# Ledger of designs, part 17: VH-VL binders against Vitellogenin-1 (vit-1)

Target 1, 170 residues: Vitellogenin-1 (vit-1), of Caenorhabditis elegans (p55155r1310to1479)
Amino acid sequence: SVCKVQKNQIRTFDDVLYNTPLTTCYSLIAKDCSEEPTFAVLSKKTEKNSEEMIIKVIRGEQEIVAQLQNEEIRVKVDGKKILSEDYSAHQIERLGESDIVIELPEGEVRFDGYTIKTQLPSYSRKNQLCGLCGNNDDESTNEFYTSDNTETKDIEEFHRSYLLKNEECE
Below, E stands for the ipSAE of ESMFold2; O stands for the ipSAE of ESMFold2 at other seeds; V2 stands for 0.75 times the mean of E and O plus 0.25 times the DockQ between their complexes.

## First folded at step 13 (VH-VL; framework fv_cosibelimab)

Design j3 (from i1 with heavy chain S30T; at its last look DockQ between E and O 0.87; V2 from the best seeds 0.77)
Fold by ESMFold2, look of step 13:
Structure j3 (fold): chain C 170 residues (1-170), chain A 119 residues (1-119), chain B 112 residues (1-112)
Amino acid sequence: as target 1 above (170 residues)
Amino acid sequence: EVQLVQSGAEVKKPGSSVKVSCKASGGPFTDYAISWVRQAPGQGLEWMGAIIPIFGTANYAQKFQGRVTITADESTSTAYMELSSLRSEDTAVYYCARSKYRGSAFDIWGQGTLVTVSS
Amino acid sequence: NFMLTQPHSVSESPGKTVTISCTRSSGSIASNYVQWYQQRPGSAPTTVIYEDNQRPSGVPDRFSGSIDSSSNSASLTISGLKTEDEADYYCQSYDSSTHWVVFGGGTKLTVL
């Protein structure tokens, strides 16, 4: 299953499409919310009215941050910029001009600066995922669970619960 | 404006545990790395481990694996470090510190918490 | 993992320049950024250099950092030394293979 984020829209793992205006604050896109998390995917806009995003992928003991800069994807691993010849040492692959693939323990994240595609198998993770991409439970009518795992029909409450708001972003 | 405020000094007996808190205010917490660093009297800085609160899993320096538990509570913007099976050698000032990324500089430090382990 | 080795102490007269070294025992010093912290007695450390050679706001430009790949070391240089610079200084880097933060042993700077 695939979750796609682009142009202030999200298509969830359960194929539910809705609008979510991302901000310059990070939002939780998808996370393994089991008792032993294996990954988290966060994203924010580079500027308030831009469609360009910054992605942060946490997998195990590494943080991978990527964004498009001067028409080139720039990648940091644990805060250090790495060059494309070093990507494979970090389980990252460059695909074409500005696409990268970041490996996850059981899946991958594809990013090109404007679109995030998180691809995960549906097995073994049912109801253990959280974030704006939903819980991957193959039930399209119950996708809006807040960060405390409470079902809501209020999409603004849903968005707000995954927003990492602070004084440095808006 | 951004501050890390730690819990107060503690005196402990060998074999017990201590839990030190670190409350963030006025700035980013949840997607930052929160580290614990200790300093024994007259000694240098020693990194113990870190957590990224939104991820929820901590990693630890080898020396402290099995004795240290680092946790975070997003709702209160508070990180915790618990050190078990205390020995006199654990007498130190314990700092929490924040970094934007795991490998980045610590931009904000707590005031430090003195933990004294004595018989 | 690797160690970062600093001289135990350095001293110099006011107005002069001092350099504190930070040598990495294995792997390249350039594989991750080096940070430098100043610590005065009774206080928490503060950053004086990050990302090898960048100064935080409020740190005077007489503090500078550099990397020397041939000696596998980083250096903190303080020019125009002032008595207020007397403190302990720590270098710090990150070990990508273990995912741990590594501090140097610290250097006591004495301004004569």
Scores: ipSAE 0.737, ipTM 0.896, lowest interface PAE 1.3, mean pLDDT 90
Fold by ESMFold2 at other seeds, look of step 13:
Structure j3 (fold): chain C 170 residues (1-170), chain A 119 residues (1-119), chain B 112 residues (1-112)
Amino acid sequence: as target 1 above (170 residues)
Amino acid sequence: EVQLVQSGAEVKKPGSSVKVSCKASGGPFTDYAISWVRQAPGQGLEWMGAIIPIFGTANYAQKFQGRVTITADESTSTAYMELSSLRSEDTAVYYCARSKYRGSAFDIWGQGTLVTVSS
Amino acid sequence: NFMLTQPHSVSESPGKTVTISCTRSSGSIASNYVQWYQQRPGSAPTTVIYEDNQRPSGVPDRFSGSIDSSSNSASLTISGLKTEDEADYYCQSYDSSTHWVVFGGGTKLTVL
C-alpha cells in the first residue's frame, strides 16, 4: 500500500484523499507507532507559499534529510551532507537527477522534492501506524485518529495533532 | 526563546537511582534530538545518550548501556534521564542539550542538575 | 569508535594567538563535522564553532576553526586573546558507525 503527499493533498494508505496545507513546521507523515518504532517519515514546506518540501526519514538510529536545491536533491545523513556517490552506502538509491528512494525496514520512501510516496507491504504493521497517512486498517470510513488516538471528523484537528509547531517555524 | 529547564539538585545513596527531567519552555521538541551529558567534578564532558522524542527510541553510550534509560513525553515537552545502581563516581552535573541533527552541535543546553551520591 | 585527544592545558598572553588541537584516533577527522564549545566556570558549555569552521551569531571573528586531514586533527584558533577567553574548551564529533557523540577531553586555556 502507498501513501502519497503532493500539492497539499494526502492520499492515505487506506486510499482516503484529503487536503491538508502543510506548513514550514514538520508534520508526521507516517510512523511505526508500536512499542519499538522502526521508522518515521516527516515533512515540511521549504517556504510558506512553496510546494517544495523537505523530508526527514528516521530509521533505526539514522536520520536522513533531503530536499531539492538548484534542481538537484541534496541529502544529509545524521547532519552530514553526503554526495550522490555515497548514497548506496546509506541505503539510498538515486533514480534520476532529482529523484531518490530511501529504504525502510519494510518498504521505501520515494521523494523528488514535490511528491512523497511511502510504500509499505500490504498488512505491514496494520493498526500500529500513525501520522497523516493513517493507520492502514483497511477501513473505508471518513474518520481519522489524532496523535492521542482520538477519533475525529475534523481534518484540521487531525492535521494539527501531527504538526510539530514551535517558536522556530510557522 | 527556547530554553531547557532541568529539575533541581539531588542527593542520593549508593545503589539507588535518580531521574532528572528536562523541560522545553518554547514549545514541543519537534524533530530535534535531546542528549544527556554529564560532568564529574574537575572532569570533562561525557555523553550518555540521546533520544529524538517524535521517534521515541533512545541510544546510549556503551559505558551507560543497561544503567541509563532516556525517555520523552511530548505532551509535557519533557525528556527524562534515569541512572540506576548509583555509585560515588556518578556524582556529577547532568546536562540535557538539544541538537538539530544527531551529529550536529548542541545549540541549547539546560542549566545542569547536580547529583551527589554519598554514603 | 574513536577518541578525540586535546592538550590538557595551554597558556598565552593577551593579544597573542592560541591554537587548541583535537586529534582523532581512528578514521578520518573529515568524516563528520567537528564542533567546539567554551565552558566558563560554573556555567553550561556554549558553542563557539560548529560544522568545522562556522561561528554562531555573537561569537567574535577572532575565533576560528579548521580541519587538517594530513594530521587527522581539528583546531580551534583564538587570535587577539582576551582575558575573558579564559575557559575550558571541548571539541566534539560524531561516530556514524555507533551513532555516539564523542567529546575531546577538554583544554584549560589560561590567559596570563
Scores: ipSAE 0.725, ipTM 0.893, lowest interface PAE 1.3, mean pLDDT 89
ESMFold2 (binder alone), look of step 13: mean pLDDT 93; pTM 0.944

Design j4 (from i1 with light chain Q54E; at its last look DockQ between E and O 0.96; V2 from the best seeds 0.86)
Fold by ESMFold2 at other seeds, look of step 13:
Structure j4 (fold): chain C 170 residues (1-170), chain A 119 residues (1-119), chain B 112 residues (1-112)
Amino acid sequence: as target 1 above (170 residues)
Amino acid sequence: EVQLVQSGAEVKKPGSSVKVSCKASGGPFSDYAISWVRQAPGQGLEWMGAIIPIFGTANYAQKFQGRVTITADESTSTAYMELSSLRSEDTAVYYCARSKYRGSAFDIWGQGTLVTVSS
Amino acid sequence: NFMLTQPHSVSESPGKTVTISCTRSSGSIASNYVQWYQQRPGSAPTTVIYEDNERPSGVPDRFSGSIDSSSNSASLTISGLKTEDEADYYCQSYDSSTHWVVFGGGTKLTVL
């Protein structure tokens, strides 16, 4: 299963497509919401009116942040800037000129500054995933589950529940 | 303004546990790393562990593994540190501090919580 | 894992320059960033240097940080020393192999 975030659109793991513009506040894109989380994927816009994003991937003991800067993908691992020749030591692969692949325990995240693709095995964590990418339950309805696991048809309520709003972003 | 406000001083007996709270306001919480750092009287700083609240799993310094539990509640923007099986050498000021990334500097510190362990 | 060793104390007269060292016991000092904190008695620490040599907003430019790979150490340098600089100073780095934060033992700066 693949969840795609691009151009203020999200296509969920369950192939549900909706428009929900990301902001300069982080939003939870996808997370292992089991009792023992193994990963989380967050993203925000670099600027209010940009389609360019910053991605944060938490992977067990590591925190990986990437964004496009000066036409190059720049990566930090646990706050330390790393160069592309060091990516493989951190389970990160440079793919082509402008994107990277970040390994997950059971999948991967592909990112190029504008598109986030989170790919997980179809059997992975059925009904234990949370975030704007949905719960991967193979249901093609228009129902959404908020961060407190409340069912809603209101896309704005759904989006708000995964928004990490604070005084420093909009 | 961003601040971390901790719970008040505590006096505990050996063998008991203490739970200190750290409430964030005025800035990011859930995607930042929240660390706990202690300082015994007249001694240096000692990192105990950290949590990224949105992720929910903490990591701990080896010395404290098995004795410390760090948790967070996103709805109240509050992190907690619980230290069990207290000994007199656990008497210290306990600080919470935040960092943007796991390995980056602590840009905001709480005011500290004095925990005194005495019989 | 590694330790960070600082001198226990340093002292210097107002207007002069003082340097506080922070030596890493194993592995390269350059493998992770070094931060420096100032702590006055009874107060929480505050950051004076991060990422080896960067100053947070509000920290005077007389504070500077550097890395010396040949001695495997970081240094905090305070020029134009003022009485208000009298405090304890801690270096800090990150151990990528254990994923934990490491502090130096601290240095008491006395302004004579």
Scores: ipSAE 0.822, ipTM 0.912, lowest interface PAE 0.9, mean pLDDT 90
Fold by ESMFold2, look of step 13:
Structure j4 (fold): chain C 170 residues (1-170), chain A 119 residues (1-119), chain B 112 residues (1-112)
Amino acid sequence: as target 1 above (170 residues)
Amino acid sequence: EVQLVQSGAEVKKPGSSVKVSCKASGGPFSDYAISWVRQAPGQGLEWMGAIIPIFGTANYAQKFQGRVTITADESTSTAYMELSSLRSEDTAVYYCARSKYRGSAFDIWGQGTLVTVSS
Amino acid sequence: NFMLTQPHSVSESPGKTVTISCTRSSGSIASNYVQWYQQRPGSAPTTVIYEDNERPSGVPDRFSGSIDSSSNSASLTISGLKTEDEADYYCQSYDSSTHWVVFGGGTKLTVL
């Protein structure tokens, strides 16, 4: 299953398409919401009126942040910028100039500054996933589950529940 | 203004536990790393562990593994540190501090919480 | 894992320059950024240098940081010393193999 984020649209793991403009606040894109989380994927826009994003992937005890800078993907691991020749030591693969793949325990995240593709096995973490990419339950209804696992048909309530709103972003 | 406000001083007996709170306001919380750092009287700074609240799993310095539990509540923007099996050597000021990334500088510190362990 | 070693104390006269060293015991000092904190008695630490050589807003440019790969150390340099600079100073880095934060032992700066 694949969740795709680009151009203020999300196609969820369950193939549900909706408009949800990302903001300059981080939003939870996808996370293992089991009792022992293994990964989380967050993203925000670089600027309010931009299609360009910053991605943050938490993978076990590592924190990976990437964004496009000067037409080249720049990567930080635990706050330290790393060079592209060192990507493989951190389970990151560079595909061309502006495209990377970040391994997950079961799956991967592909990012190029404008598109986030989170790919998980269809049988993995079923009904334990949370975030704007949905819970991967094989249902393509218009019903959404908020961050406290409450069902809603209100897309704005759904989005707000995964928004990491604070005083420094909008 | 960004602040970390900690719970008040505690006096504890050996063998008991203490839980210190750290409430964030005025800035980001859930995607930052929240660390706990202690300082015994006249001694240096000692990192105990950290949590990224949105992820929910903490990591700990080896010395404290098995005795410390670090948690966070995103709805109240509050982190907690619980230290068990207290000894007199655990008498210290306990700080919470935030960093943007796990390996980056602590840009905001709490005021510190004095925990005194004596009979 | 590694340790960061600092001198226990340093002293210097007002107006002069002092350098506080921070030596990493194993692995390269350049593997992760070095931060420096100032702590006055009874107060929480405050950052004076981050990412090896960057100053937070409000920290005067007489504070500077540097890395020396040949000695495997970081340094905090304070020029134009003032009596208000009298404090404890800690270096700090990150151990990527254990995912732990590591502090140096601290240096007491006395301005005579």
Scores: ipSAE 0.837, ipTM 0.919, lowest interface PAE 0.8, mean pLDDT 90
ESMFold2 (binder alone), look of step 13: mean pLDDT 94; pTM 0.945

Design j6 (from i1 with light chain V101L; at its last look DockQ between E and O 0.96; V2 from the best seeds 0.85)
Fold by ESMFold2, look of step 13:
Structure j6 (fold): chain C 170 residues (1-170), chain A 119 residues (1-119), chain B 112 residues (1-112)
Amino acid sequence: as target 1 above (170 residues)
Amino acid sequence: EVQLVQSGAEVKKPGSSVKVSCKASGGPFSDYAISWVRQAPGQGLEWMGAIIPIFGTANYAQKFQGRVTITADESTSTAYMELSSLRSEDTAVYYCARSKYRGSAFDIWGQGTLVTVSS
Amino acid sequence: NFMLTQPHSVSESPGKTVTISCTRSSGSIASNYVQWYQQRPGSAPTTVIYEDNQRPSGVPDRFSGSIDSSSNSASLTISGLKTEDEADYYCQSYDSSTHWLVFGGGTKLTVL
């Protein structure tokens, strides 16, 4: 199953579509919320009035950050800028001029600066995922669970619970 | 006005444990890397481990594997380092420090916490 | 997996230039960025150079950093030495294979 983030919309792993305005603060898109997390995907807007995003993928002990700069995807691994010739050494693939795929333990993240597609197997971590992409439980109801696992129908409460708010972003 | 404020000095007996806190204010916490670095009297800096709070899993220097636990509480913007089975050679100042990325420089350091291990 | 070796101490007169070396024992110094920290007695360290040669805001331009691949080393250069520059200086790098931070042993700078 696939979770898609673009243009202030999210289609969850369970095919629920909703509007959520991302901000310049990071939001948790998808995470392995088991007792031993294996990955997390975060995203924020580059600027308040832009559809362009920055992603951060935490994968075990690696941290991968990508964004579009001057029509090219720029990638940092553990804070160091890397060139596309080095992507393969970090399980990152270049698919097009500005498209990359970042491998996950059981799936992948595709990113082009404007769209994030997180793909996980349909059997992956049922009811152990958390974030704005939902829990991948095969339910298509409009019920959402906040970061403290509280059920809500309020999209704003749901989004706010995964927002990494601080004094330097809005 | 970004600050990391650590808990106060402690005196401990050999074989016990210590838990030092590091509270962040005035800036990002959950997606930053929070490291713990110690410095024995008259000695250099020694990295112990780090955590990215939103991810929740810490990594540790080999020397400290098995007796250091690093955790974070996002709701209070506080990181913790617990060192067990204390020995006299663990007497040191313990710093927390943050970096934007795991491999990048620390931009803010805590004030340090003196831990003294004696009989 | 690797060590960073610094001279134990260096000294120089006010107004002069000093260079502190940081040599990597295995693998290339250029494999990851080198940072430099200044620590005055009784205080926490502060960053004076990051990403090999960048200065944080507020750090004077008389501090500079460089990489020399032929000697497998990094250098911190302080020109126009002032008495307030007297401190311990540490280099630091990152081991991407273990995900550990590595500090050099430190250099005591004495301003004569």
Scores: ipSAE 0.813, ipTM 0.912, lowest interface PAE 0.9, mean pLDDT 90
Fold by ESMFold2 at other seeds, look of step 13:
Structure j6 (fold): chain C 170 residues (1-170), chain A 119 residues (1-119), chain B 112 residues (1-112)
Amino acid sequence: as target 1 above (170 residues)
Amino acid sequence: EVQLVQSGAEVKKPGSSVKVSCKASGGPFSDYAISWVRQAPGQGLEWMGAIIPIFGTANYAQKFQGRVTITADESTSTAYMELSSLRSEDTAVYYCARSKYRGSAFDIWGQGTLVTVSS
Amino acid sequence: NFMLTQPHSVSESPGKTVTISCTRSSGSIASNYVQWYQQRPGSAPTTVIYEDNQRPSGVPDRFSGSIDSSSNSASLTISGLKTEDEADYYCQSYDSSTHWLVFGGGTKLTVL
């Protein structure tokens, strides 16, 4: 069970494909929305007309932020820039100059500056996931649940409900 | 203009609890870290804990675990800190402050809320 | 878990230079960024240095920060002292193993 974000397109955990132009405001990509959240994944564009993204992964008490800078992926853990030789101490694996894998409690996030892949076991967190990646319920009918848990077929309403809009973006 | 506005001063008896609010306006809230920091009269700054509102789970300094609860309401852009089992040494000014990341510097501070604990 | 130790007070004349130290008790000072805050009486703190040596917009360039790994300390240096610099100053760092913020005890700067 994989959710993929790239090129203004999302393929959900339930294999539903739709277009969603991310903005310079963060959007909630995927989150454990149980009573005891274990992770959240957010992303935004680096600038208005770019396909390049910034990812933010909250994992328990840690916050991991990554983006491309100078043709190399740069990682902050809790606001501190870290070197690639220190990634393993933070359950982060470097796969290349711009590829990383961030461990989740029961899965992982792969990121290369342009593509986000969130992988979770299909048997966990059913109907307790939220975000643009859907709820992982094995339904592919193009019905979506907004951030207030309202079912909709309006893709734009679904997108807006997970946008962290504020005065400093877009 | 980004600002954090806190609720007003409170006077409390020992053994009771207090809940201080912190409303954000003019900038990001849900993806920033919101910390609570207190300062007893004539004393230094003491970090109590923090929350990232979109995540919903707070972390706490060891000294306050079990006595403090930090929450956030994204719909009102408001964070809360509740301190229970109050003692006279909890008399302090309580600040909220935000940072872009958990370990980064605070860029905006609230005005502070004086909590006085006396019998 | 570590402490940050600052001198309790420092004093210096206008126009002179003062340095306030911040020494970490265990683990390396370089393992996380050091921030410095200024607090005038009756006011909330404000940031004067972040990420060891960076100044926020609006902070005069006579404020500078540095790290000395050999003494396991950070320093705030204020040159060309002005009477408005009279305040309490706090260093702060982050313990990435516990995820707690740690403040130094504070330093009262008197400009005489």
Scores: ipSAE 0.814, ipTM 0.909, lowest interface PAE 0.9, mean pLDDT 90
ESMFold2 (binder alone), look of step 13: mean pLDDT 93; pTM 0.938

## First folded at step 15 (VH-VL; framework fv_cosibelimab)

Design k0 (from j2 with heavy chain I54S F55S Y101S R102S; at its last look DockQ between E and O 0.93; V2 from the best seeds 0.00; counts 0 for: pae E 12.0 > 2)
Fold by ESMFold2, look of step 15:
Structure k0 (fold): chain C 170 residues (1-170), chain A 119 residues (1-119), chain B 112 residues (1-112)
Amino acid sequence: as target 1 above (170 residues)
Amino acid sequence: EVQLVQSGAEVKKPGSSVKVSCKASGGPFSDYAISWVRQAPGQGLEWMGAIIPSSGTPNYAQKFQGRVTITADESTSTAYMELSSLRSEDTAVYYCARSKSSGSAFDIWGQGTLVTVSS
Amino acid sequence: NFMLTQPHSVSESPGKTVTISCTRSSGSIASNYVQWYQQRPGSAPTTVIYEDNQRPSGVPDRFSGSIDSSSNSASLTISGLKTEDEADYYCQSYDSSTHWVVFGGGTKLTVL
């Protein structure tokens, strides 16, 4: 299953399409919400009116941040900028000029500065995923589960539950 | 004003556990790395481990593997450090500190929590 | 993984310059950023240098940081030494292989 984030829209792992106007605050896109979390994917806009995004992938004990800068994807691992020849040491692959793939424990995240594609096996982690990409339970409905595992049909309530707001973003 | 406010001093017996809290107020919490650093009397700084609250996955220094548990509660903007099987050499001031990412400088420190382990 | 070694103590007169070294035991000092913290008695540490050579706002420009790849070390230099600079100083870096934050042992600066 694939979750796609692009142009203020999300298509979830369960093939539900909805509008979500991402902000300059990070939102939780997808996370392993089992008793032993292994990854999280977060994203924010670079600026309020931009379609460019910054992605943050937390993979076990590593933090990977990527964004488009000067027409190239720039990657930081644990706060340090790394060069493309060092990507493979961090399970990151460059595809062409501005496309990268970040390996997850059982899947991958593809990112080009504008589109986030999170791909997980269809059989993996059923009902244990959380975030704006949904829980990957093969149910295509307009009912969503907030960060407190509460059912809602309100997209804005759903989005707000995964927003990581602070004083430095809006 | 961004602050990390820690729980108060504690006196513990050997073999027991202690759980210290660290509440973020007036600033960001979930996307920052929250580290725990201790300092025994007259000694240097010793990093114990960290968590990024949004991920929920802590990492621990080798020395403390098996004795320390670091958690975070995003709804209350509070991180916790629990140290078990306490010994007298665990007597120290325990700090929480935040950084923008795991390899970045600590920009905010808590006030410290004195934990005294005595028989 | 690696260790950071600092001198245990340094001393100098007001108005002079001191340099505190921080030597990395294995791997390159340039592999990760080096930070420097100042700690006065009874207080939490505060950052005086980050990302090798950057000063936070409010830290005077007489504090400077540098990296020497030849000796595999970082240095904190305090020019125009003042009695208020008397404190403990720690260098800190990051071990990417273990994800461990590494502190130096600390240096007691005495202004006499």
Scores: ipSAE 0.000, ipTM 0.617, lowest interface PAE 12.0, mean pLDDT 86
Fold by ESMFold2 at other seeds, look of step 15:
Structure k0 (fold): chain C 170 residues (1-170), chain A 119 residues (1-119), chain B 112 residues (1-112)
Amino acid sequence: as target 1 above (170 residues)
Amino acid sequence: EVQLVQSGAEVKKPGSSVKVSCKASGGPFSDYAISWVRQAPGQGLEWMGAIIPSSGTPNYAQKFQGRVTITADESTSTAYMELSSLRSEDTAVYYCARSKSSGSAFDIWGQGTLVTVSS
Amino acid sequence: NFMLTQPHSVSESPGKTVTISCTRSSGSIASNYVQWYQQRPGSAPTTVIYEDNQRPSGVPDRFSGSIDSSSNSASLTISGLKTEDEADYYCQSYDSSTHWVVFGGGTKLTVL
């Protein structure tokens, strides 16, 4: 299953398509919400009116941040800038000139500055995934589960529950 | 302005445990790293571990593995450090500190919590 | 799983320059950024240098940081030394293999 984020739209793991204008605050895209989380994927816009995103992937004890800078994907691992020669040591691959692939325990995240594709096996961690990409339960209804695992049909409530809002972002 | 406010001083007996809280206010919490650093009287700084609250995955220094538990509650913007099997050498000021990522500088420090372990 | 070694103490007169070293025991000092913290008695530490040689806003220009790969060390240099600079100073880096934060042992700076 694939979750795709681009152009203020999300197509969830369960093939539900909806509009969600991301902000300059991080939003939780997809996360292992089991009792022992193994990964989280977050994203924000670089600027209020930009389609460019910054992605943050937390993989176990490691934090990977990527964005376009000067028409190239720039990667930081635990706050340190990493050049493409070091990507393999961090289970990151450059695919083409503007794409990277970040390995996850049971899948991968592909990112090019404008599109985030999170790919997980079918039924991977069934009903233990959370975030704007949904729970990967093979149900395509428009019922959403907020961060406290309650159902809602209100997309704005759903988005707000995964928004990491603070005074420094909008 | 971002502040980290820690729970008050504690006096504990050997063999017990202590849980110190660290509440973030006025700024980001969930996507930053929250570390715990202790300082025994007259001694240097000693990193104990950290958590990125949105990930839920803590990381511990080898010396404290098995005795320390670090957690975070995103809904209250509060991190916790629990140290078990206390000994007199655990007497120290315990700080929480925030960084943008695990390898970045600490930009905000809590005021410190004195934990005294005495018989 | 490396150590950072600092001198235990240094001293110098007002107006002079002092340099505090921070030597990494294994692996390259350049593999991760070095930070420097100042701690006055009874207070929490504050950052005076980050990312090897960057100053936070509000830290005066007389504080500078540097890396010397050939000696595998970092240095904090304070020029135009003032009595208010008297404090403990810690270097700090990160071990990418273990994901641990590593502090140096600290240096007590005495302004004569």
Scores: ipSAE 0.066, ipTM 0.731, lowest interface PAE 7.2, mean pLDDT 88
ESMFold2 (binder alone), look of step 15: mean pLDDT 94; pTM 0.947

